# Ledger of designs, part 8: VHH binders against g5egk6r2213to2383

Target 1, 171 residues: g5egk6r2213to2383
Amino acid sequence: QRWFYKHFPMVWTGRLALKSTEAMINLHLINGSETFLNDVLGRQVTEENPRRDSVKILQRLRLDNGQVEHIYRILTNPEYACCLALSSVNNIENLKENDTNLKSHFIDYLINKKIAGISSLGEVETKFKSARVHVFAPGEIVNRYLSELATSLHDYLQNTDTRYLLIVFTN

## First folded at step 17 (VHH)

Design z5
Fold by ESMFold2 at other seeds, fold request of step 21:
Structure z5 (fold): chain B 171 residues (1-171), chain A 123 residues (1-123)
Amino acid sequence: as target 1 above (171 residues)
Amino acid sequence: EVKLVESGGGLVQPGGSLRLSCAASGFYFSDYAMSWYRQTPGKQRDLVAAIYSGGSTKYGDSVKGRFTISRDNTKNTVYLQMNSLKPEDTAVYYCAAVEVTDSSGYEHLEDYWGQGTQVTVSS
């Protein structure tokens, strides 16, 4: 997995929540502004420069043909931050449980409902900038985006059968 | 994260008017539908009015023509103007962010409620 981490190093780790379920994730920036992402999420857990520890999905966006142009603009805007979200674990014992939660309660849920997850992160004075968050499961729109704009990553994810979400921070 | 705060309730005479306000936070307000519900003692909450992201509105049968829902997206606020009030309008009124289909495609994932404001119509 040396190729992946060489090109897409981890930039954040934390909890993703939906209803009563949480999963630990790592974010890897694949497109857009790292400066914006760092301003939204923070870089370290300290009193002076803490990081956000979670993102909670409280809203949804229906995925249909009427949304294709809107979603494409979200995914490709260079002022935004488009991230790949992968399962995060501290040890092998937790990996299977966390991966199962990510698959069943986030990825499969979003696919079956044909929705994207939506979150809003509020500004905290000079510590965190506000952001709107779109959480996409794999699917036709995401596959088109990756196949056109990140072909090597797309091939990697397909060849390794890697489970993921695509998470975009805007504003 | 979602927060809804109602204000403007109180005691009014029959035939009077009252304006309720609801300040919303924790979501990108302009893309989502907002609603007012009311509850009388011993009954379930009933829809009073809804306003969608595009500005279209929906009203309960008993309030059509007397109540008007509106929104100010710059203040993240939804309003309920209540005219020609009757004793049967006496209830706790709730601001709500509920699951409804909206033409924007952005929708609440669950039902979110304010704490409610009492409206009493009596002589």
Scores: ipSAE 0.622, ipTM 0.817, lowest interface PAE 0.9, mean pLDDT 87
Fold by ESMFold2, last read:
Structure z5 (fold): chain B 171 residues (1-171), chain A 123 residues (1-123)
Amino acid sequence: as target 1 above (171 residues)
Amino acid sequence: EVKLVESGGGLVQPGGSLRLSCAASGFYFSDYAMSWYRQTPGKQRDLVAAIYSGGSTKYGDSVKGRFTISRDNTKNTVYLQMNSLKPEDTAVYYCAAVEVTDSSGYEHLEDYWGQGTQVTVSS
């Protein structure tokens, strides 16, 4: 059995959007409240209780402005939901395009701009709880978080050269 | 989705006052700067006023001393109090969430605009 999926099962699949670009992603909860995450993204797949299908980055958080303590507390708060976001595999032809889009238009963009992506998910009565979303690319703060609090996952990601984002849902 | 809805525009006589309101949704309002712009037909949108997350403000030269921007973070609302109105203040006024540096570190990624509200100062 695959080590990663045993410890970090997929909890959501959907579109991540930034400006005119989208990438399909899978989320894997690595820390925090699964109950909160399910309340925000949707618990069941029915027409009346659908999951949200997308997260749109519309704001940013500047990372080069003394945000280290703030970000680390966001990443470690047990009442929030911290997820690893990976490229969503739905067929081999789309995999390369989707992985390239995720790398160039999200990961590299966020790294080069030294920002986190920010989204806001509005409450939908009886369907979805509201949340603020922080989208982090790999970097010093994220690497420290993973190396200190999820060492085996950090080693796995490095050894497999896996592209990822860290996506945190906060209230 | 960022949504900005202006209200409070109308017809007023010179020397009069109006208060514009802007209801904001789709982001955590208190962390972000907000602005008012105005536009007359055929011209660019001009900055009227901006208010930052910490409460500091900025005004265009032509309105300084007459207009006051304020915010209510509990209502996710920005206000523009417009006093001593002149015919040259006649314009469509837009609530805006524009790319500016803010001490909170949270910033809009693009410029977002409301529908606009007409202010007419009749002479």
Scores: ipSAE 0.590, ipTM 0.814, lowest interface PAE 1.1, mean pLDDT 87

## First folded at step 19 (VHH)

Design ac3
Fold by ESMFold2, fold request of step 21:
Structure ac3 (fold): chain B 171 residues (1-171), chain A 123 residues (1-123)
Amino acid sequence: as target 1 above (171 residues)
Amino acid sequence: EVKLVESGGGLVQPGGSLRLSCAASGFYFSDYAMTWYRQTPGKQRDLVAAIYSGGSTKYGDSVKGRFTISRDNTKNTVYLQMNSLKPEDTAVYYCAAVEVTDSSGYEHLEDYWGQGTQVTVSS
């Protein structure tokens, strides 16, 4: 059995958007509350409790000024949810384009700008709970998070050529 | 997803006052800077006022001392109090969430604009 998928359940699939680019992703919960995450994203596909289709990055957080150190406690709070985002595979042709978009328009973009992507998911009463979303590319804060809270996953990712983002849902 | 809705424009006599409001949604309002711009036909949009997450403010030279920008983080609303209005203040006023550096570290990724509200200062 694939070690990663056995330990980190896939909890959501959908679109991540930044400017005019989208990438399909799967979210895998690595720390925190699945109940909180399901309340935010909606796991049941019905008229009474539909699932959110996408997360759109509309703001940013500068990472070169120490501001993220002041929020690290809330990012690690087990009441909230931290996910690993991976490319969503549906066939070989779509995988290549999706992987390219994820790398160049999300991962490399965030690294080059030295920012985290920020989304605000509004509450929809009885359907979705509100959340603030932080989207991190691999780097200093992600390495710290994984080394402290998911050491085996940290080792796994260092030993594989897997592209990923760390996506944290709070509030 | 970012939505900015202005209100409070209208016709006013020279020397009069108006208060503009901008209701904002789609982001955690208290962490971000907000701005007012104005535009007359055939001209570029001019900065009127900015208010940063920490409460500091900035004003265009022609409105300094007459206009006051403020915010209510509990209502996600930005205000522009305009006193001692002059005919030269006639313009469409825009609430904006623009790319500016803010001490919070949280910044808008792009420029987001409201639809604008007309202010006319005429006798």
Scores: ipSAE 0.580, ipTM 0.807, lowest interface PAE 1.0, mean pLDDT 87
Fold by ESMFold2 at other seeds, fold request of step 21:
Structure ac3 (fold): chain B 171 residues (1-171), chain A 123 residues (1-123)
Amino acid sequence: as target 1 above (171 residues)
Amino acid sequence: EVKLVESGGGLVQPGGSLRLSCAASGFYFSDYAMTWYRQTPGKQRDLVAAIYSGGSTKYGDSVKGRFTISRDNTKNTVYLQMNSLKPEDTAVYYCAAVEVTDSSGYEHLEDYWGQGTQVTVSS
Protein backbone atom coordinates (compact mmCIF):
# COMPACT_ATOMS: atom_id res chain seq x y z
CA GLN B 1 0.00 0.00 0.00
CA ARG B 2 1.01 3.73 0.82
CA TRP B 3 3.67 2.62 3.36
CA PHE B 4 5.19 0.11 0.97
CA TYR B 5 5.48 2.50 -1.98
CA LYS B 6 6.81 5.28 0.23
CA HIS B 7 9.76 3.14 1.32
CA PHE B 8 10.19 0.90 -1.77
CA PRO B 9 9.07 2.66 -4.94
CA MET B 10 8.79 0.64 -8.12
CA VAL B 11 11.95 0.88 -10.21
CA TRP B 12 11.17 -1.42 -13.15
CA THR B 13 8.36 -3.39 -14.73
CA GLY B 14 8.68 -6.19 -17.25
CA ARG B 15 8.36 -9.89 -18.03
CA LEU B 16 9.93 -12.77 -16.12
CA ALA B 17 10.10 -15.95 -18.22
CA LEU B 18 10.81 -19.60 -17.39
CA LYS B 19 10.36 -22.31 -20.02
CA SER B 20 7.05 -21.62 -21.79
CA THR B 21 5.57 -19.40 -19.04
CA GLU B 22 5.86 -15.69 -18.34
CA ALA B 23 4.64 -13.35 -15.62
CA MET B 24 4.61 -9.56 -15.49
CA ILE B 25 6.46 -8.22 -12.44
CA ASN B 26 7.33 -4.96 -10.73
CA LEU B 27 10.73 -4.56 -9.08
CA HIS B 28 11.30 -2.58 -5.88
CA LEU B 29 14.91 -1.96 -4.82
CA ILE B 30 15.58 -3.27 -1.29
CA ASN B 31 19.35 -3.03 -1.01
CA GLY B 32 22.42 -2.21 -3.07
CA SER B 33 23.31 0.06 -5.94
CA GLU B 34 20.54 1.94 -7.72
CA THR B 35 23.16 3.20 -10.21
CA PHE B 36 24.13 -0.37 -11.13
CA LEU B 37 20.47 -1.38 -11.49
CA ASN B 38 19.79 1.61 -13.77
CA ASP B 39 22.83 0.76 -15.90
CA VAL B 40 21.59 -2.82 -16.32
CA LEU B 41 17.83 -2.36 -16.78
CA GLY B 42 16.88 1.26 -17.16
CA ARG B 43 14.01 2.49 -14.97
CA GLN B 44 10.74 4.21 -15.66
CA VAL B 45 10.80 4.09 -19.45
CA THR B 46 10.03 7.12 -21.56
CA GLU B 47 9.75 7.26 -25.34
CA GLU B 48 13.42 8.32 -25.48
CA ASN B 49 14.82 6.17 -22.63
CA PRO B 50 14.94 2.47 -23.54
CA ARG B 51 14.75 -0.24 -20.91
CA ARG B 52 15.01 -3.99 -20.99
CA ASP B 53 11.58 -5.60 -21.25
CA SER B 54 12.31 -9.11 -19.93
CA VAL B 55 14.45 -11.45 -17.85
CA LYS B 56 14.58 -15.07 -19.05
CA ILE B 57 15.62 -17.86 -16.67
CA LEU B 58 17.92 -20.25 -18.56
CA GLN B 59 20.14 -21.67 -15.80
CA ARG B 60 19.76 -22.69 -12.18
CA LEU B 61 21.67 -22.71 -8.91
CA ARG B 62 21.14 -25.78 -6.74
CA LEU B 63 20.34 -24.68 -3.18
CA ASP B 64 20.81 -28.09 -1.53
CA ASN B 65 24.64 -28.12 -1.70
CA GLY B 66 25.44 -25.69 1.13
CA GLN B 67 25.10 -22.38 -0.72
CA VAL B 68 23.97 -20.41 2.36
CA GLU B 69 27.04 -18.18 2.70
CA HIS B 70 27.31 -17.63 -1.07
CA ILE B 71 23.67 -16.58 -1.25
CA TYR B 72 23.97 -14.27 1.76
CA ARG B 73 26.95 -12.52 0.17
CA ILE B 74 24.93 -12.04 -3.01
CA LEU B 75 22.00 -10.60 -1.05
CA THR B 76 24.13 -8.15 0.98
CA ASN B 77 26.77 -6.97 -1.51
CA PRO B 78 26.49 -3.16 -1.85
CA GLU B 79 27.71 -3.28 -5.48
CA TYR B 80 24.78 -5.52 -6.46
CA ALA B 81 21.09 -4.70 -6.62
CA CYS B 82 18.65 -6.75 -4.55
CA CYS B 83 15.01 -6.31 -5.54
CA LEU B 84 11.63 -7.50 -4.39
CA ALA B 85 9.57 -8.76 -7.32
CA LEU B 86 5.78 -8.53 -7.11
CA SER B 87 3.00 -9.36 -9.58
CA SER B 88 2.38 -6.40 -11.89
CA VAL B 89 -1.16 -5.05 -11.56
CA ASN B 90 -1.60 -3.35 -14.92
CA ASN B 91 -4.90 -4.95 -15.95
CA ILE B 92 -7.58 -6.18 -13.55
CA GLU B 93 -8.88 -8.77 -16.05
CA ASN B 94 -5.52 -10.60 -16.06
CA LEU B 95 -4.53 -10.02 -12.44
CA LYS B 96 -5.53 -13.49 -11.23
CA GLU B 97 -3.90 -15.28 -14.16
CA ASN B 98 -0.65 -13.36 -13.61
CA ASP B 99 -0.70 -14.07 -9.86
CA THR B 100 -1.35 -17.76 -10.55
CA ASN B 101 1.51 -17.95 -13.05
CA LEU B 102 3.90 -16.24 -10.65
CA LYS B 103 2.93 -18.60 -7.81
CA SER B 104 2.79 -21.94 -9.59
CA HIS B 105 5.32 -21.59 -12.41
CA PHE B 106 7.95 -19.54 -10.61
CA ILE B 107 7.63 -19.55 -6.81
CA ASP B 108 6.40 -23.14 -6.30
CA TYR B 109 8.58 -24.45 -9.12
CA LEU B 110 11.75 -22.99 -7.61
CA ILE B 111 10.83 -24.21 -4.13
CA ASN B 112 9.97 -27.75 -5.30
CA LYS B 113 13.17 -28.05 -7.34
CA LYS B 114 15.27 -26.47 -4.54
CA ILE B 115 16.88 -24.05 -6.99
CA ALA B 116 17.32 -20.41 -7.74
CA GLY B 117 16.61 -19.25 -11.27
CA ILE B 118 19.58 -17.80 -13.18
CA SER B 119 19.59 -15.40 -16.10
CA SER B 120 22.39 -13.65 -17.97
CA LEU B 121 21.78 -10.19 -19.41
CA GLY B 122 24.26 -9.37 -22.16
CA GLU B 123 25.75 -5.91 -22.59
CA VAL B 124 24.11 -3.69 -25.19
CA GLU B 125 26.71 -1.04 -26.02
CA THR B 126 25.69 2.53 -25.13
CA LYS B 127 22.37 1.26 -23.62
CA PHE B 128 22.70 -1.54 -21.05
CA LYS B 129 25.43 -3.06 -18.93
CA SER B 130 25.67 -6.80 -18.53
CA ALA B 131 24.56 -8.63 -15.39
CA ARG B 132 23.92 -12.07 -13.98
CA VAL B 133 20.51 -12.43 -12.32
CA HIS B 134 19.60 -14.65 -9.37
CA VAL B 135 15.91 -15.31 -8.78
CA PHE B 136 15.09 -16.61 -5.30
CA ALA B 137 11.77 -17.90 -4.03
CA PRO B 138 10.85 -17.32 -0.39
CA GLY B 139 12.70 -19.73 1.88
CA GLU B 140 14.97 -20.02 4.89
CA ILE B 141 17.87 -17.78 3.83
CA VAL B 142 15.64 -15.20 2.10
CA ASN B 143 13.40 -15.01 5.18
CA ARG B 144 16.46 -14.64 7.41
CA TYR B 145 17.79 -11.85 5.20
CA LEU B 146 14.49 -9.94 5.28
CA SER B 147 13.90 -10.49 9.00
CA GLU B 148 17.37 -9.24 9.92
CA LEU B 149 18.02 -6.46 7.39
CA ALA B 150 14.55 -5.25 6.33
CA THR B 151 12.39 -6.04 9.35
CA SER B 152 9.50 -3.68 8.48
CA LEU B 153 9.34 -5.09 4.94
CA HIS B 154 9.43 -8.63 6.31
CA ASP B 155 6.54 -7.86 8.65
CA TYR B 156 4.60 -6.20 5.82
CA LEU B 157 4.99 -9.22 3.52
CA GLN B 158 3.97 -11.65 6.28
CA ASN B 159 0.99 -9.59 7.47
CA THR B 160 -0.35 -9.09 3.93
CA ASP B 161 0.52 -12.63 2.76
CA THR B 162 2.17 -11.10 -0.30
CA ARG B 163 3.60 -13.40 -2.99
CA TYR B 164 7.09 -12.40 -4.04
CA LEU B 165 10.43 -13.34 -5.48
CA LEU B 166 13.77 -11.85 -4.50
CA ILE B 167 15.74 -10.92 -7.63
CA VAL B 168 19.40 -9.91 -7.44
CA PHE B 169 21.41 -8.34 -10.25
CA THR B 170 25.14 -9.04 -10.00
CA ASN B 171 28.17 -8.06 -12.07
CA GLU A 1 19.90 -16.59 -25.10
CA VAL A 2 22.41 -19.40 -24.93
CA LYS A 3 24.48 -19.45 -28.12
CA LEU A 4 27.11 -22.04 -29.05
CA VAL A 5 29.13 -21.80 -32.30
CA GLU A 6 31.41 -24.61 -33.38
CA SER A 7 34.33 -24.35 -35.77
CA GLY A 8 37.36 -26.35 -36.88
CA GLY A 9 35.72 -29.28 -38.67
CA GLY A 10 36.87 -30.59 -42.01
CA LEU A 11 38.31 -33.46 -44.04
CA VAL A 12 41.29 -35.34 -42.60
CA GLN A 13 43.01 -38.60 -43.39
CA PRO A 14 43.06 -41.51 -40.95
CA GLY A 15 45.67 -40.97 -38.25
CA GLY A 16 45.35 -37.20 -38.58
CA SER A 17 44.34 -34.55 -36.07
CA LEU A 18 41.81 -31.75 -35.80
CA ARG A 19 41.01 -29.21 -33.12
CA LEU A 20 37.41 -28.09 -32.69
CA SER A 21 36.46 -24.83 -30.98
CA CYS A 22 33.14 -23.71 -29.49
CA ALA A 23 32.49 -20.06 -28.68
CA ALA A 24 29.86 -19.71 -25.98
CA SER A 25 27.71 -16.77 -24.98
CA GLY A 26 24.56 -16.04 -22.97
CA PHE A 27 25.73 -17.40 -19.62
CA TYR A 28 28.54 -16.98 -17.06
CA PHE A 29 30.80 -19.51 -18.79
CA SER A 30 33.28 -20.35 -16.02
CA ASP A 31 30.64 -21.77 -13.64
CA TYR A 32 29.12 -24.30 -16.04
CA ALA A 33 29.97 -27.67 -17.51
CA MET A 34 30.46 -27.91 -21.28
CA THR A 35 30.24 -30.97 -23.53
CA TRP A 36 30.92 -32.30 -27.01
CA TYR A 37 28.60 -34.77 -28.68
CA ARG A 38 28.68 -36.33 -32.15
CA GLN A 39 26.04 -37.75 -34.43
CA THR A 40 26.09 -39.99 -37.48
CA PRO A 41 22.96 -39.81 -39.70
CA GLY A 42 20.20 -42.08 -38.40
CA LYS A 43 21.76 -42.48 -34.95
CA GLN A 44 21.39 -40.80 -31.58
CA ARG A 45 23.87 -38.21 -30.43
CA ASP A 46 26.70 -39.80 -28.46
CA LEU A 47 28.72 -38.22 -25.68
CA VAL A 48 32.28 -37.46 -26.79
CA ALA A 49 33.63 -35.47 -23.85
CA ALA A 50 32.60 -33.24 -20.94
CA ILE A 51 34.54 -30.69 -18.93
CA TYR A 52 33.20 -29.43 -15.60
CA SER A 53 33.62 -26.01 -14.01
CA GLY A 54 36.36 -27.34 -11.72
CA GLY A 55 38.32 -28.78 -14.65
CA SER A 56 37.52 -32.48 -14.28
CA THR A 57 36.75 -34.36 -17.52
CA LYS A 58 34.77 -37.30 -18.79
CA TYR A 59 35.15 -39.15 -22.11
CA GLY A 60 33.18 -41.61 -24.20
CA ASP A 61 34.82 -45.04 -24.32
CA SER A 62 35.57 -44.92 -28.05
CA VAL A 63 37.60 -41.70 -27.79
CA LYS A 64 39.48 -42.12 -24.49
CA GLY A 65 43.20 -41.58 -24.94
CA ARG A 66 42.74 -39.99 -28.39
CA PHE A 67 40.62 -36.90 -27.67
CA THR A 68 41.21 -34.14 -25.11
CA ILE A 69 38.62 -31.58 -24.00
CA SER A 70 39.81 -28.26 -22.61
CA ARG A 71 38.43 -24.80 -21.84
CA ASP A 72 39.61 -21.20 -21.82
CA ASN A 73 37.40 -19.24 -19.42
CA THR A 74 38.92 -15.91 -20.52
CA LYS A 75 37.69 -16.52 -24.08
CA ASN A 76 34.45 -18.35 -23.19
CA THR A 77 35.64 -21.17 -25.42
CA VAL A 78 35.73 -24.95 -25.13
CA TYR A 79 38.02 -27.06 -27.31
CA LEU A 80 38.19 -30.66 -28.51
CA GLN A 81 41.63 -31.87 -29.61
CA MET A 82 41.11 -34.97 -31.75
CA ASN A 83 44.16 -37.14 -32.43
CA SER A 84 44.62 -40.49 -34.16
CA LEU A 85 41.40 -40.00 -36.09
CA LYS A 86 39.63 -43.03 -37.55
CA PRO A 87 36.94 -43.35 -40.23
CA GLU A 88 34.44 -44.20 -37.45
CA ASP A 89 34.99 -40.73 -35.98
CA THR A 90 33.23 -39.28 -39.05
CA ALA A 91 30.23 -37.34 -37.70
CA VAL A 92 28.73 -33.96 -37.06
CA TYR A 93 30.23 -32.71 -33.77
CA TYR A 94 28.04 -30.60 -31.51
CA CYS A 95 29.05 -28.31 -28.71
CA ALA A 96 26.45 -28.58 -26.00
CA ALA A 97 25.44 -27.09 -22.67
CA VAL A 98 23.53 -29.94 -21.02
CA GLU A 99 21.82 -30.57 -17.70
CA VAL A 100 24.54 -32.25 -15.65
CA THR A 101 25.46 -32.00 -12.00
CA ASP A 102 28.36 -29.63 -11.43
CA SER A 103 30.21 -29.01 -8.17
CA SER A 104 29.72 -25.24 -8.56
CA GLY A 105 25.97 -25.69 -8.12
CA TYR A 106 25.36 -23.68 -11.31
CA GLU A 107 23.76 -25.79 -14.04
CA HIS A 108 21.98 -25.36 -17.36
CA LEU A 109 18.21 -25.55 -17.08
CA GLU A 110 17.80 -27.36 -20.43
CA ASP A 111 20.02 -28.89 -23.10
CA TYR A 112 21.35 -26.23 -25.48
CA TRP A 113 23.02 -27.21 -28.77
CA GLY A 114 25.22 -25.60 -31.36
CA GLN A 115 24.55 -26.06 -35.06
CA GLY A 116 27.39 -28.58 -35.39
CA THR A 117 30.58 -28.90 -37.44
CA GLN A 118 31.26 -31.77 -39.86
CA VAL A 119 34.32 -33.96 -39.33
CA THR A 120 35.11 -36.41 -42.13
CA VAL A 121 37.88 -38.97 -41.81
CA SER A 122 38.56 -40.58 -45.14
CA SER A 123 41.32 -41.79 -47.35
Scores: ipSAE 0.565, ipTM 0.809, lowest interface PAE 1.1, mean pLDDT 87
Fold by ESMFold2 at other seeds, fold request of step 21:
Structure ac3 (fold): chain B 171 residues (1-171), chain A 123 residues (1-123)
Amino acid sequence: as target 1 above (171 residues)
Amino acid sequence: EVKLVESGGGLVQPGGSLRLSCAASGFYFSDYAMTWYRQTPGKQRDLVAAIYSGGSTKYGDSVKGRFTISRDNTKNTVYLQMNSLKPEDTAVYYCAAVEVTDSSGYEHLEDYWGQGTQVTVSS
């Protein structure tokens, strides 16, 4: 819907990878620093201005006892960049397959394993800042965050039954 | 991507010492456990030592009291100080980032290995 894209424009398109599976995603900044996010992911203003093309999950954060405060601090830090990740609707020739992969190999996988996905993006001098990436599936902590800090977005996602990940870029 | 680069292997006499280093990149080093393994030809890799994010350590029975694992989180480096070396310590030593439980909650999703460094203890 137009409401979503008016308030949360796409800021990046690329591949999210886990093991041998990839899904194309759009990122929409919902909270935090757009400047930081652009420094990490790059901008595409000309063919000379590269952007990172992928984020690969190589580590995990176990979502068990004692992580609630840590995760909430990550989600709410204004110096970080908290993004909603949706299946890419513009750049994939098989959008239904991509949406199914996002659900099965990322969302359901992370929920079933009770983990967040973790990536580390290395600095590339003059091009990209480094960042640590947390990839969260929907769940109790994410729902609490959205309901408290982005209630209209939370309602939108529930009313449309939208599949998503919450991806946070930290320094 | 995860990269692990070992250094410090070589030939030493029995009773001698070596220090191995492993430079790590591609993850937020301080939150994760790091390990050393060793392998003799034709055998499985054996745990030599592990160091966890909180600084606690674990050792294989054959190296307890002789080897010390340590880490420098500011340099993303893990070390293995090997003292009182014996011919039975001869092996390829691997720095590893393996799937183990850590109190930080941050864990490697797969096992990542360095290329290995040869340690030979002989007269």
Scores: ipSAE 0.567, ipTM 0.809, lowest interface PAE 1.0, mean pLDDT 87
Fold by ESMFold2, fold request of step 21:
Structure ac3 (fold): chain B 171 residues (1-171), chain A 123 residues (1-123)
Amino acid sequence: as target 1 above (171 residues)
Amino acid sequence: EVKLVESGGGLVQPGGSLRLSCAASGFYFSDYAMTWYRQTPGKQRDLVAAIYSGGSTKYGDSVKGRFTISRDNTKNTVYLQMNSLKPEDTAVYYCAAVEVTDSSGYEHLEDYWGQGTQVTVSS
């Protein structure tokens, strides 16, 4: 969709992994610091400035009433980077598998378990800054965030029935 | 990558003491529970001690009063102080990051294990 890409251009593509499953995703920055995001994920593909090629979920955050304010503060902090993650269809051989993996093994999994996925990206030499990564499926707090901060984006995602994750990089 | 590295094992006389250390990386250490397990050949790993993000602790019955688990969140390190050691304490000791409920809400998705450190208690 023309509207979406005009307002939220892709800033990164790579693999999201959980256990033995991975899905290719594109990230689109919706809120926060592009500079911080670039420092964490990399700016250019060189031996001096490589990009990270994956984010692996190794921990979880239980989603309950005690976490709502914490999560909302994470989502809205302008020094962090809050991204929309969408399926990347860059691999024709795995197009259907990628969409199925993203839906069933990430989105539905996180919803059914009532958790956010957590990754920790370590500093890599002097090339990448470290970050904690929170991976949220659609749900009450994410819907509240989008409806309050980006109503048009929220409407777009609902009207197009777009599968997504919300991925936040924090320090 | 979750990485757990134990150290401090060795040979010690009955009644002696050892202090084990476990350096952790690959996660925000302070928000997660950490555990020590031990294993003798041919047996399952047994819980020795756990320490939760809030500082509360849990001990296996055979080590209560003799072992103390602690953590230093500034060094991402968990410790096991072992006093009054007995021959029955002879085992490989593992630092572990296992699935447990923690008051922080942050939990390990699966069980992660160190390589282990041998503790031998004998004359």
Scores: ipSAE 0.546, ipTM 0.800, lowest interface PAE 1.2, mean pLDDT 86
Fold by ESMFold2, fold request of step 21:
Structure ac3 (fold): chain B 171 residues (1-171), chain A 123 residues (1-123)
Amino acid sequence: as target 1 above (171 residues)
Amino acid sequence: EVKLVESGGGLVQPGGSLRLSCAASGFYFSDYAMTWYRQTPGKQRDLVAAIYSGGSTKYGDSVKGRFTISRDNTKNTVYLQMNSLKPEDTAVYYCAAVEVTDSSGYEHLEDYWGQGTQVTVSS
């Protein structure tokens, strides 16, 4: 717990949405450009600074059509921002419902359909840079990425049986 | 969010031509299929044409050889060129981003619709 937050502090809190369901999540930057991520989501210097409040999944990427090489490039590109998404721990209200929604309507849904969730964040002049967003559930390529390139994090997630998504912001 | 805005509808004589345009935003246009549908009052929406990310096309039987779908990925725009128009082509035409399989692997999660543009073919 303390090890995780020391090495991967929270960089954003907000809603992840798919169809009529939402879940509150925390993002923790794992790899890539914190500057790019802050430009896309907004800086959290004060409560008064603007930031995006949600990421809405509106498209999908089929993972069973030979996308392994493409996904690996997305996950490892230093100009992008790869984040771990966890259930928001600082949402004491409806914590059980939030965990259930994240598991059933996002993680299990993406696994069962063999897809990544896709969002497009439009530029807002003076506030936010645009980005394409890939939302990955645990699976073969994600597990390989973590085991090879973020071994301590992979061990932590295994030892704690932590539910997660990987969310990657690309340009 | 996904937005689709049609234009180019109007009144035209039989045998005439029109070109419809659909400006798309809220997704990375070049990786996704785009579709035109049409609807007359009291009837279900009919497929008119589809264009896939790789450029392949599909047409409804009643419009084959007369209509041509195309796309301009630099303008995030899909077009429908409608030639040899008949009174039976009178309808509201909808640009759509529908859930279909595409060779890119990128696909719409649900069906997204424009507001429609009226095409009327009469003397």
Scores: ipSAE 0.572, ipTM 0.812, lowest interface PAE 1.0, mean pLDDT 87
Fold by ESMFold2 at other seeds, look of step 19:
Structure ac3 (fold): chain B 171 residues (1-171), chain A 123 residues (1-123)
Amino acid sequence: as target 1 above (171 residues)
Amino acid sequence: EVKLVESGGGLVQPGGSLRLSCAASGFYFSDYAMTWYRQTPGKQRDLVAAIYSGGSTKYGDSVKGRFTISRDNTKNTVYLQMNSLKPEDTAVYYCAAVEVTDSSGYEHLEDYWGQGTQVTVSS
């Protein structure tokens, strides 16, 4: 756990929502532009320059319809930002519920439906840049990404059996 | 948040024309299908027209040949050109983003609806 946080410090915390369910998550930048990510999510939590507090999944992308190569190009574009999302541990009383929600209502749901979750973050002039957001559960395309671009992280996640999502911010 | 805002409804005489517009936000418009539905009091909503991400269209039988759906992806807007209007076209018209299979692979997770715009064709 110490290795992970040394190499991939948390860059954002907030809510991930799908239908009526929410889970608190931490994002850790894995690849791409930290500048772009900060422009989208906000650079500081201040009264004048707040960070966004949530990402809502409102659309989906079918992954069983020949989309793999197109999506992989999105994942690997260095001008965008690819993050690992983990359960946020900031309240022990809700820890198990949050972890269960992340697993059952996001990870397992996306795997079973063979989809990626899609969100759209609107521009807010002077505060936030707009972005399209792809949310992937572990699977073929994510394993390819990790094996090619983040092999040490891939090993870490396998050795720790970590529950995660891969979240990519693009325009 | 998905937002769909209709405009262009009103009162017209039989045989007249109207053009409805629907401004869409909260998603990348060009990747998704868009639809128009209509509803008369006491009845279910009926499909009027659909336009897919690739530009293909589908029409309800009662409006084919009289109505034309189109989209402007640079303005995130879908249109319904309504010609040769009849009293039976009187309804509330809804812009919708509904679950349909699209060749893009991108789909709305659930059905999203605008507030509707009233079209009244006088008799």
Scores: ipSAE 0.497, ipTM 0.775, lowest interface PAE 1.1, mean pLDDT 86

